# Designs tried in a protein design chat: miniprotein binders against q9bqp7. Part 56

Target 1, 240 residues: q9bqp7
Amino acid sequence: VPQNWFPIFNPERSDKPNASDPSVPLKIPLQRNVIPSVTRVLQQTMTKQQVFLLERWKQRMILELGEDGFKEYTSNVFLQGKRFHEALESILSPQETLKERDENLLKSGYIESVQHILKDVSGVRALESAVQHETLNYIGLLDCVAEYQGKLCVIDWKTSEKPKPFIQSTFDNPLQVVAYMGAMNHDTNYSFQVQCGLIVVAYKDGSPAHPHFMDAELCSQYWTKWLLRLEEYTEKKKNQ

## First folded at step 7 (miniprotein)

Design Hg15
Fold by ESMFold2-Fast, scan of step 7:
Structure Hg15 (fold): chain B 240 residues (1-240), chain A 86 residues (1-86)
Amino acid sequence: as target 1 above (240 residues)
Amino acid sequence: SNEELVKQIEELREKAELFIMEARDLAETGDPDLAREYLYLAALIYIEISKLYKEIGDEESAKKAEELAKEYEELAEKLKKAYLET
């Protein structure tokens, strides 16, 4: 299958706002079907080197923390990430009413970390919203679609441990972002065009978050790589 | 067990070298973001190598591995800044 048959951008769409655009950000629920998710495709097509490094990291952490300590550590990391996303959705949603627990989360170091990014975010069009590529048959749940410094972006919020801001599982982040972008651009539930991506890495200690902006050209380059991962996934499933 | 640790170190060194070579190729062919990630992965491997050398009692090699980890981490940061065109 030639990758040029499946462009990331939809020539029939515009990124300019229409009078008929809803004033409330879209939040389409994720459907539970056999159609693979972006994260599933990426997880099932990791390179042997990625798998090796993940196993080595896991072994090192278990040696340091013990089996139960490792489970608690990973559970805490996931919970912190979930709460961070919930807090951001609350901040960016005009119709969200904060509960006592949610108000407490707004005071976290991660939220402090991302404040300087948030002041450049406006025109929110989608939050925690499902996307499906109707032709390529994959789904995803994107974090946010909004204007960042005047450019409409698929925005992916990440939490990172300090002192080192890198998490091994996050190095496929550009692929994840463009996969969501391509899906949204070809999903009939949406009417606009997204051509840019933004990966925001927030820090627990409140240190300024690092934004990784992806312009249209970079998105096109990563889209080609995403199509290869999707093809690899499809081939593996046919051979089982 | 020292023989097993030495073999493990050799395997990790080979893995780090492969990641560094991949990073160079990715940077040259126009994928500096992915190149940067491979340099971070190489740095993490050298941190592990350093720990194994300390377990063997080879403090000099452990220190050299730590220096390599720092060098590759710094290369990753320089590549990131160049790519973003500060």
Scores: ipSAE 0.000, ipTM 0.127, lowest interface PAE 17.7, mean pLDDT 77

Design Hg16
Fold by ESMFold2-Fast, scan of step 7:
Structure Hg16 (fold): chain B 240 residues (1-240), chain A 86 residues (1-86)
Amino acid sequence: as target 1 above (240 residues)
Amino acid sequence: SPLEELLKRIEELLELVELLLMEAEDLYETGDPDLALELAYRALLLAIEAARLAEETGNPELIRRAKELIERAKELIEEIERALKK
């Protein structure tokens, strides 16, 4: 259990639209200082099992591709993920001219993979938007806040290759989502309440993406785990 | 409470299943399909146990997650077995 527990949901907020909600999706720019990001906290508090699997995968890839080949491969995977996120922001944006300008980004196996998920996404409220938890003192950049099948969700888009010559940690994805959720629910730049999460894993070959829906109870369970990771990070930083 | 202990056990099982599936996928891709198949079967059995426990709680999200991991394990097993036949 975390020593300094804080609630994920804000009792002063509602998931229903109100007059303070903008008609255009929010895109608050990320401005960093000494405040840790969600990804930094998670990277610096990885479990021994996560570290073992990552090092095992890295060593095997280097043996197969060489060090330069491994670097090129990981850079390419990163770029594909970045382009996928750019394409999704363009698709979900209400600006027609932006969609036309980025037409080349809209053609990929990953975009084909998520088409059936996108049919159920509406009411976009935030895209590539910064969140800050002013009390717990962390920041993040979330992908999307929108209704999925009628439920307001923090949506996180993930890419996966098939077949997989490398592995990705699935353990931290739910923690990342609830960390963004808790920050947004207590960030003065936002006025609404998010209680659900959605992790969408898209495939390079265009195979149907897998949606992982997180209801309020599951989000609360992962929130407790996130608070423990944040506590571990804070203690390690103070002891430096 | 007994319910809180059960929920914690289910979460631990789900995390272990994900770990085993990630390891099995890596082993399959890097040329150790026999060990990959063994770990995928271990993941399947643990996912089935997690689903059984999740149904005792009536938590729809835990039931859904466990069932998804069962299907993921079955698909991986089927893929590895198909490759071994070739």
Scores: ipSAE 0.000, ipTM 0.141, lowest interface PAE 15.1, mean pLDDT 79

Design Hg17
Fold by ESMFold2-Fast, scan of step 7:
Formats: C-alpha cells, sequence, structure tokens
Structure Hg17 (fold): chain B 240 residues (1-240), chain A 86 residues (1-86)
C-alpha cells in the first residue's frame, strides 16, 4: 500500500477549531469485529525478532512469578491501565462527574505522573472514540484527540513501571497512533484534521510522565511503516 | 582539582552506564531489538572506559563498580544475542 495513494493527511480538512465543531467531545462507538483493528494488524504482523523478545520476557516472568503469578501480574497491569484511561476520560470530559473510584485513582502515581502534561492539554475533540479508514478498511479505538501545547494531537496514554525515555521503547505505539490519525482524517464521522501525535508514558511511582511528541514529518514516516504492516496483514490473511 | 574532576567524570560515566543498561533491559521486555542491542553495546564500551579511568585513580570502589557494570553489560548482550537467534 503506497503512501502516495493513501496519504495520512486529508488536504480538504482544517485543524483549526470553528463554530461548527461540536462543543462536546465525540465518542463514536466501535461497531464491527470483522473489519481488522489496528491492534490485531500489529499483533499479527510482529517480526520474528519481536516474537522472540516477547517469548523470552514471558519465560523470565513465569520463572520469577510462576504461571499463576504471571497471569495475576498481567491481569493487574491490564486493570491498572483500564482504570487510568477511565480516570483520564472523566478528567478531560467536563460534562461528566468523576466517580468515587476515579477520584481515588487521582491519588495514585499514574495520575500524579501526568499532571504536568494535563496542564498543557485543552480543546478536547474526541475521547475513547472509534475510527475507521473507509478506503484501507481497518478500525481502531483512540484514547483522545486534543490540543497539546497548541497543536491538535492524537494522544495515547500508556502506563509503565519502568522508564520509557525513548519513543522506540514504546514498541509499536507510534504505529498505532498514526494508524488512528490516518483513519480519523478519512472518517466521515469527523470533520477536522489531525497532523500530530503524542504518546504519554505515565509511571506508577508518580515520576513525571515522558511525553513523546510526533510532528507531521515523523507521523508521515511512521505512516509509511504502518502501511507496510497493513499490507503484510492483508497478504497473510489472503494466504491462510 | 584534576583528580576531583576525573572522579566526577567517572561518576557521571557510571551513572550513564546504569541508565543505558536499565533502558536496554526494559526494551528487552517489549522493545526494538536493534535499539536494545545498540544501547547494551554502548553501555559496555562506556563501562570499559569508566574502568580504565577508575584504574588511573586507584579508587577501589569505582574500580569495583565499573567492573560489575562491565559484567552486567556482557551478560545482557549474551542474553540478547541468544534470544534473537539471528
Amino acid sequence: as target 1 above (240 residues)
Amino acid sequence: SPLEELLKRIEELLELVELLLMEAEDLYETGDPDLMRELAYRALLLAIEAARLAEETGNPELIRRAKELIERAKELIEEIERALKK
């Protein structure tokens, strides 16, 4: 899938807010499982080296924690991430009242970790919202679209127990962000243009979150890589 | 003054090596194998340099720390190469 046939940005759209833009953040529900999701495409197209790294990590964790301990660890990581996303959605949606559980999470390290990032976030346009690329036929559920330091971004919130100071440390997350961006820019449910991405890695101990800002050029570079992964997925599915 | 400046430089190198090893270990969990390999090798080279400088000072604590980090870097590199089966 050549990038010149399927550009990430839509030249017919503006990133500037106007009076016709909804005042309430969009939350389009995810509707179909038959159309591949971004996460499915990425998981099904991992390189042999990536698979080996994950298997070695899994083996080390099982040796350290045991089979049941490993399952509890991964379940707890998933649950903490889910709670973190729920808390952020509540914080960024002024039309909703924070639940008591979400308020209690505000005292946790993850929410403390992102406070300095949240101060620079405004103009929220979408939260926990489904996107579909109408031409490339994939779907996704993005976390947030908002202005970060004055630039409209697809924002992805991540939790981590260990430091992630390099964007490469976030694995396939840059690909996930640009896949959502390209889909949103070509989805008729949305009317605005997003040209930037932001990956925010929050820490359990409350250490300041690492923001990984992706400008338009970097997004275009990762978009090319995403198109290759999508093509690989499509070929593998056809040749099953 | 020259000795104190050298001791400061060695401490800075040891701290950098520890950060590089920590990041490489984290990337081994979820990350980019080429970057992980690069960080591990960079950590090894800097640890060797720190050991050389520590030997010049005769400071036994810095020498021990540098040698320990060299061993950690070598062990990580061996694990990375084994896991990747290239």
Scores: ipSAE 0.000, ipTM 0.233, lowest interface PAE 11.4, mean pLDDT 80

Design Hg18
Fold by ESMFold2-Fast, scan of step 7:
Structure Hg18 (fold): chain B 240 residues (1-240), chain A 86 residues (1-86)
Amino acid sequence: as target 1 above (240 residues)
Amino acid sequence: SEEISPLEELLKRIEELLELVELLLMEAEDLYETGDPDLALELAYRALLLAIEAARLAEETGNPELIRRAKELIERAKELIEEIER
């Protein structure tokens, strides 16, 4: 089982508060390099069945909206997600500069959706911050590391519309979270340990967001699946 | 060429089937809600057949969690089919 050789948690680290913990959330910039990102690994290792379903969904949407309409739809989904992440970063790390722009970002239905989750979020340690697994050699940009209901979590913010169109399986979202977690736990830029994950699905109409909490055991289970995807990616690269 | 045990191949096939069933059920639910019940029903039936195959393969492994998950997906597919055919 690959997880026995490359554990997600670092035995040399503690999630308990210590005197060296920064008072300001970390924001380490992502530097482009040849090392693969979490999202690239996941995109390059989709199953044939996942690719088939994605292509069928794409064809259905193009048939309904037209090619230009589909392009506009996907661009809007991407833009809405980007704005949601910008708003959350602003809320969790308020800045006096850009006040007018921050207020404009805060008025979406997605932000209304996530309010009840945010009341349980505190002790923010990292926002939009780069992580690298020094041994397994992959990188990522995580959304947030903060305490959710007293537990230090890697938090990933997602947007969704109702009714829900099939865009991509949410099965990969837990893999993304644990990949970031494992990287952070083995990244010399960070001194703490994260053992839990949280996926928050916010809704465009402002209906209450769904939190999907991942305890340490669940994170370990998904870590095993992430290691298999990373191995598949590495094998594909050797044969290309 | 890396040697893969028969058990590893079965586990991989079961995981792929369970994942595909989840995706088909999500797509069928979306199609039903957005006004394409005919295609929704077709995908829901495909999900049912694949969930039954996943259950058969899970029985071969003797893994109670995989058997439970496959049976749960069979029930979810049946419930969706009943709802669409209502």
Scores: ipSAE 0.000, ipTM 0.167, lowest interface PAE 14.8, mean pLDDT 78

Design Hg19
Fold by ESMFold2-Fast, scan of step 7:
Structure Hg19 (fold): chain B 240 residues (1-240), chain A 97 residues (1-97)
Amino acid sequence: as target 1 above (240 residues)
Amino acid sequence: SPDEIVEEIELLAMEVRDLLETGDPDLAIEIAYKAVLLAIELGDPELIAKVELLLAEAYIAAGDPRAREIIEKAKKIAEELGSPELIELVEKVRKKL
C-alpha cells in the first residue's frame, strides 16, 4: 500500500450533467513543465520484467529487420498511431466541418476496426486534453472523455498491428487511464467526475476492436498501483 | 485477440528460458507467472499446463518448494487431456526436482 495515499475520486464532484458543462468538448493544451508526465513516470519506473521484455523484443526485431528496418518499422508504428488518434479526434469533434477533415485519415483499417465501438460513444466532454493533479504533482494528455454505453469514461485508444504487435508500455495501459482519471477529478479546469475507464484496442487489418471496460472498483485497484509507481519515481528523482 | 495473447505467451516463455540460462530465477518466476495468468484468461487447458510447467522450472531454479504443487496441477491437466506430449513434458520437469 502507498504511504502517501490520495483518493482517485473527488467527493465534491458528480458524474451527472449540469448547466455549467460546456457544449463543446474541452481541449486544454499540454504545457512544457518541470512537473513529470504520466508517460515519464511510467517509463522511469518500469519493472525489471518490463525492461527485459522490451529489450528482448527490440533485439528480435533488429535481428529480423536489421537496424535500418527496425527504425523504419518503429517510425511507421508511431505515425500510424498518431494518425489514428488524429482521425478519432476529428470524428468525435462536433466543431469540425467535413471540408476541413482529412479524408485520408478516415480510411485506415484502424478506423474500420473501431466503428462498432464508436456507435456506443456519446456525450463527448474532452478530446486530446491536458490534465494536472495539483496535489500529487503530475500531468498528462488524455485521449478522450465520453459516455460509453451510458457510463462516463476516460477512453484510451490503442493500435495493434497484426501479426507483430509493438510493445511500448507492457501492462501499463490501465495505470495510464487511472492516472488521467485521478488528475482530471482533481483538476480545477474540469467540473465533472469520471469513475470508469475504457481501453480500446484497434487492429490494422480492420478486425473488430476489443473494448476493455474498467468499472469504479477496478479503477480503484489500478489507482493504488499507480500511486506506488509515482512514489517510486519521486524517490528515484530525490536520489539524482 | 486469442492469436495475440498466444504470441505474447510465447514471447514471455522465451524470456523465461533465457533468464533461467543467464541465472536470474527470481525474475523468471515473475515472467512465468504472468504467462500463466494470460493462459488462464485464454482458457486453453493444454497451454495452461505448458506454461505452469515453465513456472515450475523457474521455481526449481530458485530452490522454491512451490514447484511440486505447480507440477501436480499441470499433471492433472495432462492426464485429463490424455496428451502424450504434455505427459512427457511433466515427467521431464519432475526429474529436475
Scores: ipSAE 0.000, ipTM 0.156, lowest interface PAE 17.0, mean pLDDT 79

Design Hg2
Fold by ESMFold2-Fast, scan of step 7:
Structure Hg2 (fold): chain B 240 residues (1-240), chain A 83 residues (1-83)
Amino acid sequence: as target 1 above (240 residues)
Amino acid sequence: GDLEKEIERLVELAELLAMEFEDAVETGDPDLARELAYLFLLVVIELAKLAEENPDNEELQKLVEEVIRKAAEMYRLFEEKFG
């Protein structure tokens, strides 16, 4: 059973917006330490089904592309995702005066894909910012915290070359979002409360991105599942 | 609501498993096909439980009938290819 003493929302924090300038997003650097990251916890606690599907996907891709082709494909997907996140950070953080915009980076199909979503995004509070749950002892690096259609969200940007997401991200994306949310809500570096999540899947060909909104109730449900994964990770780490 | 979101997640998983199953059948891998069909049945069972808990949800009742039909189709395909 999940620990009911560790709620996702902090009862001591207000939902009221901070009177401080909301257009100055926070960017707290991630410091590596012995505390596990959200992504490591999830990777070390994948279900047998997830491991099986991931391994089969790898075998199929190797069969289609060859070992070298598969390696190039995965490296290119990673690089494209990294560049997409860098472009979004640049677009959403106009106060980074030393960083000049790369026209090629801003004209990718992925950026075209998210234009309709970006029109509904405002009040950016954090970008590429580290979070730590001080009590549960895990860390993460979230993509963005901003208002989407008037609601403050932890926003996670995903890239996909086709309408189907990667098997790796298909089942654990909501868990990532709520883990970041819970950490931020209990991190002394932040003063606000986030209750909603948004997963945005952008497409390489510029097709309209798919937004997957998570309300407070859904976030609470995934939070209990995240706590189970964290407990499983802690138990496995103790037993090696 | 929360029910609709859970149903959507299970449907997405069922669709993924059915596609992987068809690929396993096409590539001639009976061990993988059996495992994927079994995982598909687990999803059908979860959808059936939700349908039993929500008897007035006609859409969900029809969805369960549809995934049961799909499971039967998968077993027929398996038998034809590997039986």
Scores: ipSAE 0.000, ipTM 0.155, lowest interface PAE 14.6, mean pLDDT 76

Design Hg20
Fold by ESMFold2-Fast, scan of step 7:
Structure Hg20 (fold): chain B 240 residues (1-240), chain A 97 residues (1-97)
Amino acid sequence: as target 1 above (240 residues)
Amino acid sequence: SPDEIVEEIELLAMEVRDLLETGDPDLMRELAYKAVLLAIELGDPELIAKVELLLAEAYIAAGDPRAREIIEKAKKIAEELGSPELIELVEKVRKKL
């Protein structure tokens, strides 16, 4: 599918706030149905190289931790990531108070890691909010839409125990961000336009998080790759 | 294709990073050097600088004095591009000398 038939940006929308925009960040609940999620599409269309990379990592970890140790490790990483997202939603949402959230979530090394990034984040418009691309028929749950250094971004928060200095080393994360962006820009539940992305990799030891900023041109390049992955997913389902 | 070359570079980079603490220094240098050659073929100066810094880390792990020369080459590219991310990465690798 050609990108010019399905553009990532909606020319009928502006990234500027207007009087009808809510002062409280949007949080539209994700409705489960037959429409595939961004995560599912990406998981089912991994390239042979990506599968090899993942298996290589798994084999190294199993060698170091044992089979049971690896399972416990991955479970703990997932739980830490979930708690990190919950803490960020609480910090960025005016609707939530410290009394209603676990105080220990706010004291983690991951939260310390992102402090310098949070200083540059303002104008939060959506948190843990569902998006749907009505024409391309996919859904997603994005982490955050806010201004980063004055630019409206889809922001994706990641936890890592290893440094990720390259944007390319974030695996499918850029595809995930642009998929959410394209969906939001064409979702009737939203009235604004997002043209930039931000992937923030936070570290458990509190080391400064790495921000990977994606300008409009880079987002357009990754959008083309996302459309190819979506096409592959559709073909696999057709032949299933 | 360029995308396949980038993915191969990322695979090589991941293998080198995994080997930095536990692996064969010769294999580590070979894989890192292959990544550099692929990045040069692709022609992306930023990616070239990033994989050259990975090669420098492999040389540091092997105790090879050539690491310093590679870091200086990557530093020059980072400064010419004006990339804060690359400049920061150069300093991180340099501190491991």
Scores: ipSAE 0.000, ipTM 0.157, lowest interface PAE 15.1, mean pLDDT 77

Design Hg21
Fold by ESMFold2-Fast, scan of step 7:
Structure Hg21 (fold): chain B 240 residues (1-240), chain A 98 residues (1-98)
Amino acid sequence: as target 1 above (240 residues)
Amino acid sequence: NEEEVRLLIMEAKDYIETGDPDLMRELLYLAVLLARELGLPELLAEALKLLVKVFIKMGRYEEAAEVARELVEVAKKLGDKELEELARKLLEEIEKER
């Protein structure tokens, strides 16, 4: 159990939109801040197992590709993910007029992979939007908040290649989702409550993406684990 | 080394309780890769067996068949006839669904 437990859900909020909510999806910019991000907390509190596995993967990739090839590979993975997120934001944003749309952003295998998931996504409330947990003092940039099959979810879009050459903190994905959820539920910039999560793993070859739905009970379980990681981060910072 | 593979398999088994097949798949993929590199055929067989079941649960029969075929070969090398027969039966079931 974490020493300083805090609830993931806000009892004073509902999942229904308020009359004062904007008609377009929220996109609050992430401010440069001394407050740690979700990704920083997770990266700084990797288990010895996670660190070992990442180093093993790095050494294998360097052995296969060379140091320059490894740098190019990791740069390409980063760019593919960035472009995938940009394309999804474009697709999910309201479009009354299209001055120009880059066709290449919309034609990737990753976008084809998620088509059947996107058919079930509606009621978008936030896209590439900053969240801050005012009490627990962490920030994040979430991908999307929308209804998936009628349930309001924090949605996290992930890219994956087959076969996956090595893990890149994949087992922390649920922690990332609930961290964003808890922050949004307690962030004064938002007025609604999110109780579900969705991790969508899209494939480069266009194979159907895998949706991993997290109900409220599962989110609560991962929230406890996130609080432990946050606690570990805080202790580590005080000891440095 | 060997302990890390065991921990991955245990963690994947824990995800069975939460019903998250994709997290199980990713942990088992990693366990398979490490067991191959470290030359741990018993743990490799255990990870492959679980991975076949995860792919079947996900409806990913092409990948299930590939993993099941590897499981057959690993069982042969181990001299584990019971596991080899199990793997062959799984492969037959998978092929019917494809």
Scores: ipSAE 0.000, ipTM 0.169, lowest interface PAE 13.3, mean pLDDT 78

Design Hg22
Fold by ESMFold2-Fast, scan of step 7:
Structure Hg22 (fold): chain B 240 residues (1-240), chain A 98 residues (1-98)
Amino acid sequence: as target 1 above (240 residues)
Amino acid sequence: SLEEELRLLAMEAIDLAETGDPDLMRELLYLLALLALETGDPELVRRAAELIVRVARIAGRPELVEEAIRVFEELARRNPDPEIREIAEEAIRRLREL
């Protein structure tokens, strides 16, 4: 168990909607000082397996595509992901107008891929919103908080050109999701409790997205692993 | 070396998978593909395959069984080591019995 163990769920909060919940999804802007982000913590504490897999993938891609081809590929993957998130925010947010965005963006294969998932998404409470864990001292920017099949979830949207049927193929995404969850549950900008996670992997060819649902028990297991990564990060930083 | 590091990670993952956790099965399945394609250690591949089959049986989720079969089918077709191909074919037979 980590030395600075802290619970993921806040016993003083409920996941049930109340009258004070805003009708418009929250979008708290991310503000940085010296507090580490979830992504920075995870990048600085990658496991030997993750480092090996990432480096192997990188070398394979460079051999296949060349240096310039790899850079172009990486830039295109980033751009596709960014556009997918923008489209989802537009679809789920009443504050966005579809006419202000490229309507063709909403017709991409990735958006087609997630249609069956979106049918089960309702009660959106936060979109592209900052979270901070005041006690554990980290921040993040989560994609979405909404009910999926009746359960309030932190939802993380992913794009992929190849099938990712396993949650492990998403690397640190489960840790990222629970880190956001724990932060939100202890962030005074939010009044509700999230106990579930959802990682949605969308495909460019429009084939059905793979949802990886994380119930409260699974979230608690990944939370323990996140706390170990955070402790490792904190210890590494003190030793610099 | 990367091969030595991967072997150590595989041994650790194998020990952890004794819990029967489906997520650990998914991790082992991914690691198994790398072991088979990159390191060629039949003994570690065999141990990982046996745990994957055991966890798949315990989890009782058809989609995980189907995905494990697909990975082993790829290993049976493409791995240069005939011993690893045989391990994959045996795993496929056991998974199909579920």
Scores: ipSAE 0.000, ipTM 0.143, lowest interface PAE 15.0, mean pLDDT 75

Design Hg23
Fold by ESMFold2-Fast, scan of step 7:
Structure Hg23 (fold): chain B 240 residues (1-240), chain A 91 residues (1-91)
Amino acid sequence: as target 1 above (240 residues)
Amino acid sequence: SAEEKFALIIMLLAEVIEDYLETGDPDLMREIEYLFKLALIIAKELGNERLIELAKQALEEFKKAVETGDPELMRKVLELLEEAVREAQEK
């Protein structure tokens, strides 16, 4: 167990919407400060196995594409991921103004990939929204909070391309989701409780996306691992 | 033949290990562990002590490579699998 254990769920909150909840999804902007982000904590506390795999992949890609080709590849991956998230935010948000639909958003292979998942998503509560854990001192920017098959979830949208995955750690995706969940549950900007997670891996070729649902028990297990990563990050910071 | 089946499983295992090294996909780690167990079962059914030894040694080196992140140990795993294929295909 971590030395500085803290619960993931907030006993004073419910998963039910209340009368003060906004009719549109929350989008709290991420503020710059000295508090570390979830992604920074995870990147600075990668296991030896993760470092080895990342370095192996990087060396192989540079060998195949050259340094300029590798840079172009990673830029394209970033751009595709950004467009995918923008398309999902647009699809899941009520339109504030009558804007013309972007045909490219509708024809994306990644969007086609997630269609069957989107049919089960409703009751969107937050999109591209900042979370902060005031006690544990970390921040994050989550993709989506919505009901998936009737359960309120932190939903993380991931892209993958066969045969080579993008520069996104698959090992840490569950940790990222529970870190956002724990922060939101203790963030005064939010009033509801989230107890479930969902990682959706979308495919460029339009193949059906793979949903990885995390129930409350599984979230609690990954939360303990996240607390250990956060503790490791804090200990490393003490060496400055 | 059982020897041909063993060789196919080992070749698949090597391919999945290469894919795991390329992708870092945790689901492939489960598949690798399953294929090692399957290969060991087949080697025991064949009664070939050399194949059993090679499979066990490769599994041990794989576990050490994953634990330490040592690329030299992972190279050793692939070499042991290549040797197992050669042994299974010898007349």
Scores: ipSAE 0.000, ipTM 0.158, lowest interface PAE 17.7, mean pLDDT 77

Design Hg24
Fold by ESMFold2-Fast, scan of step 7:
Structure Hg24 (fold): chain B 240 residues (1-240), chain A 95 residues (1-95)
Amino acid sequence: as target 1 above (240 residues)
Amino acid sequence: SPEEAEKFAEIIEELAKVIEEYLKTGDPELLKKIEELFKEALEIAKELGNERLIELAKLALMEFKDAVETGDPDLMREVLYLLELAVIEAAEELG
């Protein structure tokens, strides 16, 4: 049980669009000195099991590819992730036309992988947008907030080359989503409430992406685990 | 000073370019150059006495190292975001 519990949902907010909402998706820059980030908290509070598995995977990859080969593999993972998110932001921006520059981004196997998911995505409200939780003192950069099959979701896009889950922080993906959700629901830059999450795992070979939908109850369960990770981070920072 | 803030922005932009080249090539020699550019940026931030820029440079360096060690693309995307934020903060310092 977390010592400093705080609710994930804000009862003063609604998931319905209001008349004051902008016609284009929000893209809020971080304006305040609020750290740490969700990604940093999760990285610094990995369980002993997660650390062990990551180090074992890394050493095996180095054994198979060599140190330089591992660095090349890793850099390619970063490049593909960056391109994938840039392509999705372009696709989901209703008034953006970047034909010449974006043509190559739109041809990737990862984009082919998510086509069937994108058909169920509508009502985009935020893209590549900063969130901050002033009370709990953390920040994040979320990928997307949109309706998936009629439900407003924080959507997190992940790439996988199968079967290397550790590269995507797979074990902590639900925590990442609910951390963004809780921050957004209490961030004054946003007026709406999100109660659902969606993790979309896209594949390099274009095979169909796997959507992992998280309803309000599941989000509440992961929120409690996120609060424990945040407390662990705060305690470690104090003891350094 | 305005000159130090301009120099900081230039180094951060060079950092972003070298990181982009590293992402495209996987060249391990670029990792050494990236680390040196981070150290230069941090020294200039300290000369400016701007605690926000010092914090951003330190965080970006630590997250870059963690991203390379773990292969976490979300962490690398956050590094790139922090560098963009550092350029914006340095530009406001020039005001």
Scores: ipSAE 0.383, ipTM 0.761, lowest interface PAE 3.1, mean pLDDT 83

